VH-VL binders against q5qx64. Designs and how they scored, part 11

Target 1, 184 residues: q5qx64
Amino acid sequence: MESESHWLWLFNTESGKLSVKLSDTDVFDTPYKPSQLVNIHFNEQMMDIEDATTFQIVSETLEAYPADKMPCAPQNAALNATAWCRFGRPQMPQSWHFQKSDISEWPLERRLCELNSGFDQGLFLILDTDDEFATCLLLSEGMQLSAIKSLRQYHVIKVTLNRLLPATVDLALSAQSNWGQQLA
Below, E stands for the ipSAE of ESMFold2; O stands for the ipSAE of OpenDDE; V2 stands for 0.75 times the mean of E and O plus 0.25 times the DockQ between their complexes.

## First folded at step 5 (VH-VL)

Design s16 (framework fv_lacutamab)
Fold by ESMFold2-Fast, scan of step 5:
Structure s16 (fold): chain C 184 residues (1-184), chain A 122 residues (1-122), chain B 107 residues (1-107)
Amino acid sequence: as target 1 above (184 residues)
Amino acid sequence: QIQLVQSGSELKKPGASVKVSCKASGYTFTSYYMQWVRQAPGQGLEWIGWINTNTGKPKYAEDFKGRFVFSLDTSVSTAYLQISSLKAEDTAVYFCARSGYRLWFGYGMDVWGQGTTVTVSS
Amino acid sequence: DIQMTQSPSFLSASVGDRVTITCKASQGISSYVAWYQQKPGQPPKLLIYAASTLQSGVPDRFSGSGSGTDYTLTISSLQAEDVAVYYCQQYYSTPLTFGGGTKVEIK
């Protein structure tokens, strides 16, 4: 098998399906709809250095957690995160649908968060942050937002930082330290 | 051409204040953090902190809280470091450097100013 | 704070030699590591970020590797212009912290 630096982006221009060619016989399909992606004008394109770096960092970040505590395979989440970082359209903030957090500043080292819709609480990977907003990718197998609306696994949303809740898995790993003490 | 240009060297007496400027060109100023790093004579690199150029929100390392203040003038793409109540131990070269906002490639400092030497002597 | 312990502090080698500089973090930092080169009188220059990703314009004789707490910068064939002080830096958690530096000189 070729390394991630030799992987190819595949785009079906008619269907708008974005995939990753990992080998001659292995293709990974992203769940992202054409409406969620920027305009793409190629059928095949090599992953560049930034894509390879994104995949490596996300994979390593998720692999640090116990497998039985994670709702997804690290490599699958990392491929989808890499696809979103390269081709995802900018998201509009959706913070008003979620429980406010008591946390005034989100610590850089916390790459996972949870969001509470009142119907469900989902685990997310933070893809990007600018001290005002966080771009979050759903790791949970799904998340109910209301009686009639749900997010599918790997859906990406943008929320204000005051909606981010500590991930339960991070709290368990820091049992001897007060999680709030690490923030400030 | 992407560059950061810092103000010239300063010679100050103990108790004075200094304001170092860092002017950015060739990129969108508010799309990158501005970081500040100090290097005392013959010593290694020491992180002072960063400022979010879009929000104006600073973050300081603990040892630099109080006397060190970051500020911005976004209309001229310039960041500032002000040090008040100067002490001899503040003698150092002060660098500004840009970094991206993103966790995956962001916090490495890819463009640096040339440095501003601040000498504090009586 | 995360401490970055860099070794050796000083290295003398011949042109063409393979040079290895190591950096150990006091806790796991998930490859959030950058390496810088600093020549006398100049600002640092970014060589590598994300532990192993080469910055554009940097010669391919430079490479980075490692995971968890242990990271390495390698110069596969040392050149005269590589005489400098090299620093590792973690950006996993604030405050960002640098290693103590490794001064590389030619024998």
Scores: ipSAE 0.240, ipTM 0.725, lowest interface PAE 4.2, mean pLDDT 87

Design s17 (framework fv_lacutamab; at its last look DockQ between E and O 0.57; V2 from the best seeds 0.00; counts 0 for: pae E 6.4 > 2)
Fold by OpenDDE, look of step 6:
Structure s17 (fold): chain C 184 residues (1-184), chain A 121 residues (1-121), chain B 107 residues (1-107)
Amino acid sequence: as target 1 above (184 residues)
Amino acid sequence: QIQLVQSGSELKKPGASVKVSCKASGYTFTSYYMQWVRQAPGQGLEWIGWINTNTGKPKYAEDFKGRFVFSLDTSVSTAYLQISSLKAEDTAVYFCARGYRLWFGYGMDVWGQGTTVTVSS
Amino acid sequence: DIQMTQSPSFLSASVGDRVTITCKASQGISSYVAWYQQKPGQPPKLLIYAASTLQSGVPDRFSGSGSGTDYTLTISSLQAEDVAVYYCQQYYSTPLTFGGGTKVEIK
């Protein structure tokens, strides 16, 4: 982010909305509820360098994919991802919603994944991983988990690594530009 | 103050083993991966691998698999690097450094002072 | 493995000069780049991460730029205390890899 960009975190206690003020005329609203957030005891707060850096890296990562293959705008996804990284409440794993994969290790360079619920398959941005879990942000315009339950876009869910599937868009990109890169 | 303090210099014979310690303080030990990097005399930096300080799961660069073993003692916020069957080419300064992974992998921001391991007959 | 080709390997300049060090990755690494400064007998010190973010406490005469495969560390006005070896590093994929280093000296 440029130094002239003085972005602010905004939290409205009345509406319960967490937003990003991008300019005097441009405010971005995150979809997250107060119950999903921590450390939101402020009205406005300057975005710090770590948040700006997170936004930058996520944006650049998502912009590398063809726009027509992505279910959301990179900027929106990056803003929500940054918001979650700063204020998101740690999630308990909910792996039972998703089908198992044969993956036991996830390569560092794979920032996208897909999850399959048996009812639907969605594209996710990986916000965080370790050797056991992945915290994933839904990029698809919704995802059906069951006959009666669905996820909204930008919903964050934590799952075990053995639920992750390679992202179709990522495989396509790898096939075109990185022939030597294989999934672990 | 956030810091990593490593064990002292080691002089070993070929075929021996060495265990370098790295004690962390001033931050939550289990919140950061511990990285290991070495530097041979007059040479550049070489990544050995990392260990998840929460789970204890290590990742090694291919060239270091086998003789190099990461371990932890979380009770004292300490990471260890053990090298077995030492060779002359293992002579180097070994550094521990904290870091993250993925989006939060913003480089290695805190380093130990380094441990010199000399392997000589 | 991703190779980081750093240039030049040696650089001699005067105090006050603008200094530029370049690092080229063997493939796109999406700004997952850090720069380190290492003085004799000391561990490396983080200067820049995410290609262009200045580490806290580092003088603003240091800056990083670049995208794709090409990245640059710039010292806008070289100081005597900047004599050191500088390294680029990628953390886009494992194994993490460093450039060969650039030794910076004062004329």
Scores: ipSAE 0.657, ipTM 0.877, lowest interface PAE 0.9, mean pLDDT 92
Fold by ESMFold2, look of step 6:
Structure s17 (fold): chain C 184 residues (1-184), chain A 121 residues (1-121), chain B 107 residues (1-107)
Amino acid sequence: as target 1 above (184 residues)
Amino acid sequence: QIQLVQSGSELKKPGASVKVSCKASGYTFTSYYMQWVRQAPGQGLEWIGWINTNTGKPKYAEDFKGRFVFSLDTSVSTAYLQISSLKAEDTAVYFCARGYRLWFGYGMDVWGQGTTVTVSS
Amino acid sequence: DIQMTQSPSFLSASVGDRVTITCKASQGISSYVAWYQQKPGQPPKLLIYAASTLQSGVPDRFSGSGSGTDYTLTISSLQAEDVAVYYCQQYYSTPLTFGGGTKVEIK
């Protein structure tokens, strides 16, 4: 999905469905409900350069992993990450769903993390961080958060940094590549 | 137009302090990190660090911890670099630059014009 | 810290020539590379980010490529206005680091 700068955001104002038109015959539906999105006032809009950049970076980050170690197609995660970064409504932190870690600082190069709810553990893409919080997009197929609540694939949750765990896939790849080289 | 406008050049003696300002316009100031880069005469670019404009929390490169302090005044969309106990080796052009707000977009897409700080006895 | 080794340090070429500048990172940086142009007396200007994405307003004679540790900036047809110093920069991990620069001049 390289040089096709013709991709369009599609928004159905009656249903509230956000999609990406990839070609005349190929439309990608995002999973987000209207209540999760900011107010969208167009039916069609071209992706801008920032959207294209987000898509490219996420795709290439995830494509660096073996396909059998990823719970999703990198392009699907990239489309949803781009949609959320552009149109997702700001979230309140929901750290109480997750067990604490001993992490006090999260290095810039850690693009993936895992979260453990005590019911389930999932792999996430980090969309944004600051000194207190991380905004995380679920890559795993689904994740139970509590007795009554679950998180669906590609949905987003905000947590304090002390809930983040190193991704198992990163630990496996670093052990495979070189001794003594810490993280990437 | 998105702009970063820095304060004017400074001539200082060793041991003095300087405070460089960087005023942003044309975008939401708190949505992007502000980065600081220096360039000594005849030398390349050197990253000093960044500041999260939403929280005010800085990150410094190791060689700049201590004497270099970032701060903000979000009411006027302005970032500051203060350098204390100036040394002759601090003579450089100091740039502010806007970083992307996303985790993976920390390229510096908008730069200030630079502030020359000259430290001489 | 990740070192960015940029080469050549200096090159001189004719208008219309293809120019290639390379950067090698001391470890893999997963395409988190930017390229900057700095003309005399000016701040740096972003040309390329994410290794290959062209910044808006930058002429399409500029392109970026590479992966892993090896990255390249290419000017397909050098123009007189391209006289500048060019820098690569990794933003994979802190501290962010720049290459040593490549001064490009016209013969």
Scores: ipSAE 0.043, ipTM 0.631, lowest interface PAE 6.4, mean pLDDT 87
Fold by ESMFold2-Fast, scan of step 5:
Structure s17 (fold): chain C 184 residues (1-184), chain A 121 residues (1-121), chain B 107 residues (1-107)
Amino acid sequence: as target 1 above (184 residues)
Amino acid sequence: QIQLVQSGSELKKPGASVKVSCKASGYTFTSYYMQWVRQAPGQGLEWIGWINTNTGKPKYAEDFKGRFVFSLDTSVSTAYLQISSLKAEDTAVYFCARGYRLWFGYGMDVWGQGTTVTVSS
Amino acid sequence: DIQMTQSPSFLSASVGDRVTITCKASQGISSYVAWYQQKPGQPPKLLIYAASTLQSGVPDRFSGSGSGTDYTLTISSLQAEDVAVYYCQQYYSTPLTFGGGTKVEIK
């Protein structure tokens, strides 16, 4: 099934934001404005095979978690993740907002993480990582970084790996461990 | 256009070392991980590890830690696999392959032709 | 480590036949599955990635499907040039692991 291959990237004429046209009557707005994006000189552009693949993988990843423990709808997060992976402007690290973790390396299979600003602890989807940095999309409905700065849902940031914390939703699925007992 | 070209076959004695090269062309070398895969005679594929071509940091599968070392020369877009203290069981074809793009990968889409390493006395 | 169990290990079929190869992961791998074709003396060639996405330049008689732990490669109409060993591979978790391979021959 390749229904996603018929979807179109476009810009909403009222909001100015990048959007996905899912049908003649259904348009999904991302929160991303042109200043946050690259390679966007088009009126309409079809989602390609890579876009459809990204959407599918992110959707499946998020749908594996209980709905009542997720701060967002999987499909909405997946559309925003796909948009950022295709058009997102490369980010400079902003690790100074977040407390250091004791993690020395990040397991490839852990696609969710949390970051702790000292004011709030937010849940993120990891869009990309390597030995030094992770690019993270906020899944929480908002996150306070400081007395004067907050992230909106689906905002993307880049941080060093030593800022990543295990997601509590991953720990909550461990029925037999001490970690599961602490979260229960 | 896009290709990986590996060095020629090697015949070595037990205890010797070997260094296999993998030269990339047609793409930005540092934008992809370089992965290494082994195939013993008549057997299947086995992942050795990968190296981040931008940072130079390697990751090895458990069975390949110690004697196997990845390195790079980014000025000539070349990755290397060095195997020290060769054993008969190291006899295999060694492949380099261009890696997936971190979390949302596409598998290994470009492969070298393979380098046969034979260890015999 | 994630174990990939591939079946059958060998199959013989006629030109035009539908061929199915299966691969089972020891745990859920969220469609992080690739399929490769390897002909004698050649490196593997990527056919399918993300369980079902066809690699550019690969004939449309090849398709992939599956989810969770169970994945399938299908050749809808086998051609003589498809004689090869086929491998599945998970790239969900390190170490990356391959199935044992399926040798496909023509009767």
Scores: ipSAE 0.565, ipTM 0.827, lowest interface PAE 2.3, mean pLDDT 88
ESMFold2 (binder alone), look of step 6: mean pLDDT 94; pTM 0.957

Design s18 (framework fv_lacutamab)
Fold by ESMFold2-Fast, scan of step 5:
Structure s18 (fold): chain C 184 residues (1-184), chain A 124 residues (1-124), chain B 107 residues (1-107)
Amino acid sequence: as target 1 above (184 residues)
Amino acid sequence: QIQLVQSGSELKKPGASVKVSCKASGYTFTSYYMQWVRQAPGQGLEWIGWINTNTGKPKYAEDFKGRFVFSLDTSVSTAYLQISSLKAEDTAVYFCARSGYRLWFGELYGMDVWGQGTTVTVSS
Amino acid sequence: DIQMTQSPSFLSASVGDRVTITCKASQGISSYVAWYQQKPGQPPKLLIYAASTLQSGVPDRFSGSGSGTDYTLTISSLQAEDVAVYYCQQYYSTPLTFGGGTKVEIK
């Protein structure tokens, strides 16, 4: 439904990162710094209808999963997803970190995926797709990509569609779902 | 004030070519896919394909590959459908329609704004 | 290709009647279904998307429901201005495909 229209986008003066002012006493900090963002020439900006819609859809999507099966609070993930959808700078693909899947087409309905780096397999929220790439937000607390590189929770990456793996949580909640047939 | 305006009707001979235009106004042209749908007289709707207005990449249904070509002029927010080597079976009303490609904007999926249609008649 | 089988092809009903049109996909399409209304000489008009979400400006007598392979458009109380051909369409995968259409007339 409707998000609070008085929520404000602003930059935290101490951290320098994008934040959401939810009330006079409550500020939610995103992990996103100005160099990762576009269209940010403001001191404060109201959350618009598109932002509110994104927040509601993402939070409802994630809240449909049992809380004990999700690595993050739905509303926190939704705020970060909304921030990236609104202001995120287009990313260069980093597909080389991840193993290829046998999936040739990704169903539009599937908003969760996993990626396998060989060191770790992380759960991601798909923020956007086109015919070549997916933009993915890490829901897991962290993900190791190599011996020296890791993604932090809520970090956004771009990968080719042939890196996406079905989320195991989708299969666990609907054992009767024909995931493979839907992909065909 | 969001609108798609198509070019006027065409009467062509078999073997000729036709180029249908679809001019967008009232929105950011490159933020939406442009889809093409045809409807033969007395028949239902048939999907021809779409073009990504940001990248220029087209996708065609198999039956329309070869003779049907999508193109864009983003400077004037216009999409084009060109049909070469026209056949009698190409007689139809051709529609352009916009649709979104952002995963979280359900309102942008489905074709929410349509052109008025361009009638192409192929007869000897 | 995903086939969309629409039924009935034709129906005739009275003003005030509840009208139901059904659409069956040849595979699961996870609610990526739109419904369109087309009046003679006009382009199609989007009524419903995501199986059940009403497009802005569309009267609330129109509703959509369904999941998996089976989807339904309902007109709760048919009005004279609802005379049209109705189409379902899947946008789950390319090529996008339409149902065969249902012509709705007043008795």
Scores: ipSAE 0.017, ipTM 0.532, lowest interface PAE 6.3, mean pLDDT 86

Design s19 (framework fv_lacutamab)
Fold by ESMFold2-Fast, scan of step 5:
Structure s19 (fold): chain C 184 residues (1-184), chain A 123 residues (1-123), chain B 107 residues (1-107)
Amino acid sequence: as target 1 above (184 residues)
Amino acid sequence: QIQLVQSGSELKKPGASVKVSCKASGYTFTSYYMQWVRQAPGQGLEWIGWINTNTGKPKYAEDFKGRFVFSLDTSVSTAYLQISSLKAEDTAVYFCARSGYRLWFGEYYMDVWGQGTTVTVSS
Amino acid sequence: DIQMTQSPSFLSASVGDRVTITCKASQGISSYVAWYQQKPGQPPKLLIYAASTLQSGVPDRFSGSGSGTDYTLTISSLQAEDVAVYYCQQYYSTPLTFGGGTKVEIK
């Protein structure tokens, strides 16, 4: 992809969704509609240094995993994560019926987690934590929450820290033996 | 320029209280955690805790719970450390330091430091 | 709590020498290690984070390496201005913890 220092935020004229213009011929569409976003009164706005930093960190984090073990392309997830971090409307925690975790304190290094709805177990990227809650972006292609409700890929939710489960892919690829030992 | 400026040195008697300030400039205050570190005379560095500048929620190391209290005045980009019921063992240089991004995934190394505030507790 | 054991506590070397400071964590910390330099009367200065990433503006004679529980700070050619106390620090989990420090002096 082109350098993130030259990328532009804009809204797709057909879909109405937030997009990133990567080059004159390449536009990435996020799934995020204006109603989910804040600070969006512009036609085009350049990515700033904080946006570029978020994109690089997420890309590098996800690129550490083998492609065949990840449900999404690292750069696509990174673009959506950057979009949400920049413009996402603050989420209110919902009363989700997720499985409780036995983890008393989530390790600062662990940026992937799973949530179990009882219907499905989804892989999420942790975008932020406020010491009580985690803001999580769905990396899985979809996640069933109930008989009638599902999350779409890249949907963002806010959950209490005691719902975060260790990511299976993270445990399998960890170079240090500690994460699995602490949780077993 | 990014800078943290701390209040001046304090000489206190046992039982008094002290409030150290740390004024940030050159960056968005609420996008970074503010951490506090202590260094007793001739000793190494000890982590006191941090405060999330966006939420105001503090976290303290176990040895510093009770008498040590973090607070913020976001309108002037300033963090505070208050120590109550001062003891001789509280004699130290106290540093504030910046870490992480509000929307970054928990990288808590300290890239910008205040100059330190010397607190001396003696009779 | 994760304990950071730093060695040696003191070293004396000549200008131009290669010096090595080691830091051992009591458990795996996945390269979430920073190194700081503190000169007398000054606050600590970040040299390295993520075990091996050099902070902007830090001379390239400083380097970090290691993984798991064992990490190393190397000064490839010691200079007179490098006289300081050096500290490692883990930021893998709270409470954040520092090594005991290594005082580096010129012979």
Scores: ipSAE 0.014, ipTM 0.553, lowest interface PAE 7.1, mean pLDDT 87

Design s2 (framework fv_lacutamab)
Fold by ESMFold2-Fast, scan of step 5:
Structure s2 (fold): chain C 184 residues (1-184), chain A 123 residues (1-123), chain B 107 residues (1-107)
Amino acid sequence: as target 1 above (184 residues)
Amino acid sequence: QIQLVQSGSELKKPGASVKVSCKASGYTFTSYYMQWVRQAPGQGLEWIGWINTNTGKPKYAEDFKGRFVFSLDTSVSTAYLQISSLKAEDTAVYFCARSGYRLWFGSYGMDVWGQGTTVTVSS
Amino acid sequence: DIQMTQSPSFLSASVGDRVTITCKASQGISSYVAWYQQKPGQPPKLLIYAASTLQSGVPDRFSGSGSGTDYTLTISSLQAEDVAVYYCQQYYSTPLTFGGGTKVEIK
């Protein structure tokens, strides 16, 4: 793979969406429009050390999961996560779409979560969390929220921590009793 | 000029309590976690825990639950570590250190440290 | 808890030598590793975070590498001022845990 130190942020001239130029012949398009982003007063901008670090860590985290259990390519998710972490506009919470969980604290090592809308249960990468909210990027190919609303893959939402559910892939790789003890 | 300045050394008897302060300056106090690390004489570093300076919510390592309590006074950008029912094995240098908490940015590395507060517990 | 096993515990080298310190996590930690330098009577100083990212102001003779469970701190050309104890630390999961430390001395 091409070195992150040579990658450029830019905007696709046809779609207007944020993209990453990986090489002279390879451009990755994010799904993010300028209206969803901040600090975008540039035509081209090099990835900095924080961008490269974010991409590396997210990629390694997702690559640790069995490929057959992941709904997306780790590198694609990592590029979109890096784009959102750098330029994503702060989100207003949309917790009302999702069922409450009994979780009061989210373990740091759990980088993935699921959210249940009642119509669908989606797998998300946690981009940012504190003691009140989580900002979550949809890894599933889509997620229905209501009869008339759906999230597309890589859509970012913000929810209160009491909406987060343990990811099934984490439970399969870890003893469930250990997870339960952390939440007790 | 970013600094963490800790209170002075303490000499205490077993069973007493101590409260160590850590005053921050030169940055937005509530934008960073405050972590606490212990170092017993001639020993390595041990993580005690951290406190979210915005919410006031602490997290402790298991060995330090019960007698160790983190608190804040955000009006003066100061974090506190209180140790109750002191034991001889609590003799150590106690450090405060700031860290980021943004998940993917290499956060939780402690980039600014206090000078340390020596707590000696002796009869 | 994630255990961080650091080796060697002690190292004596000459000025100009290449020094390597290793750190092994008991499970995969996805490059959530920091390295610290502690000189006698001083607090630790952050050298490296995210396994390989050099902290601002740290000399470029220091470098970090590794992935998964195995991580390395390298000093490409040891200087007299590098006499210190070096610690690795994982921040993948709480509780955060440190390696046992490596004391580096000049012979």
Scores: ipSAE 0.425, ipTM 0.792, lowest interface PAE 3.0, mean pLDDT 89

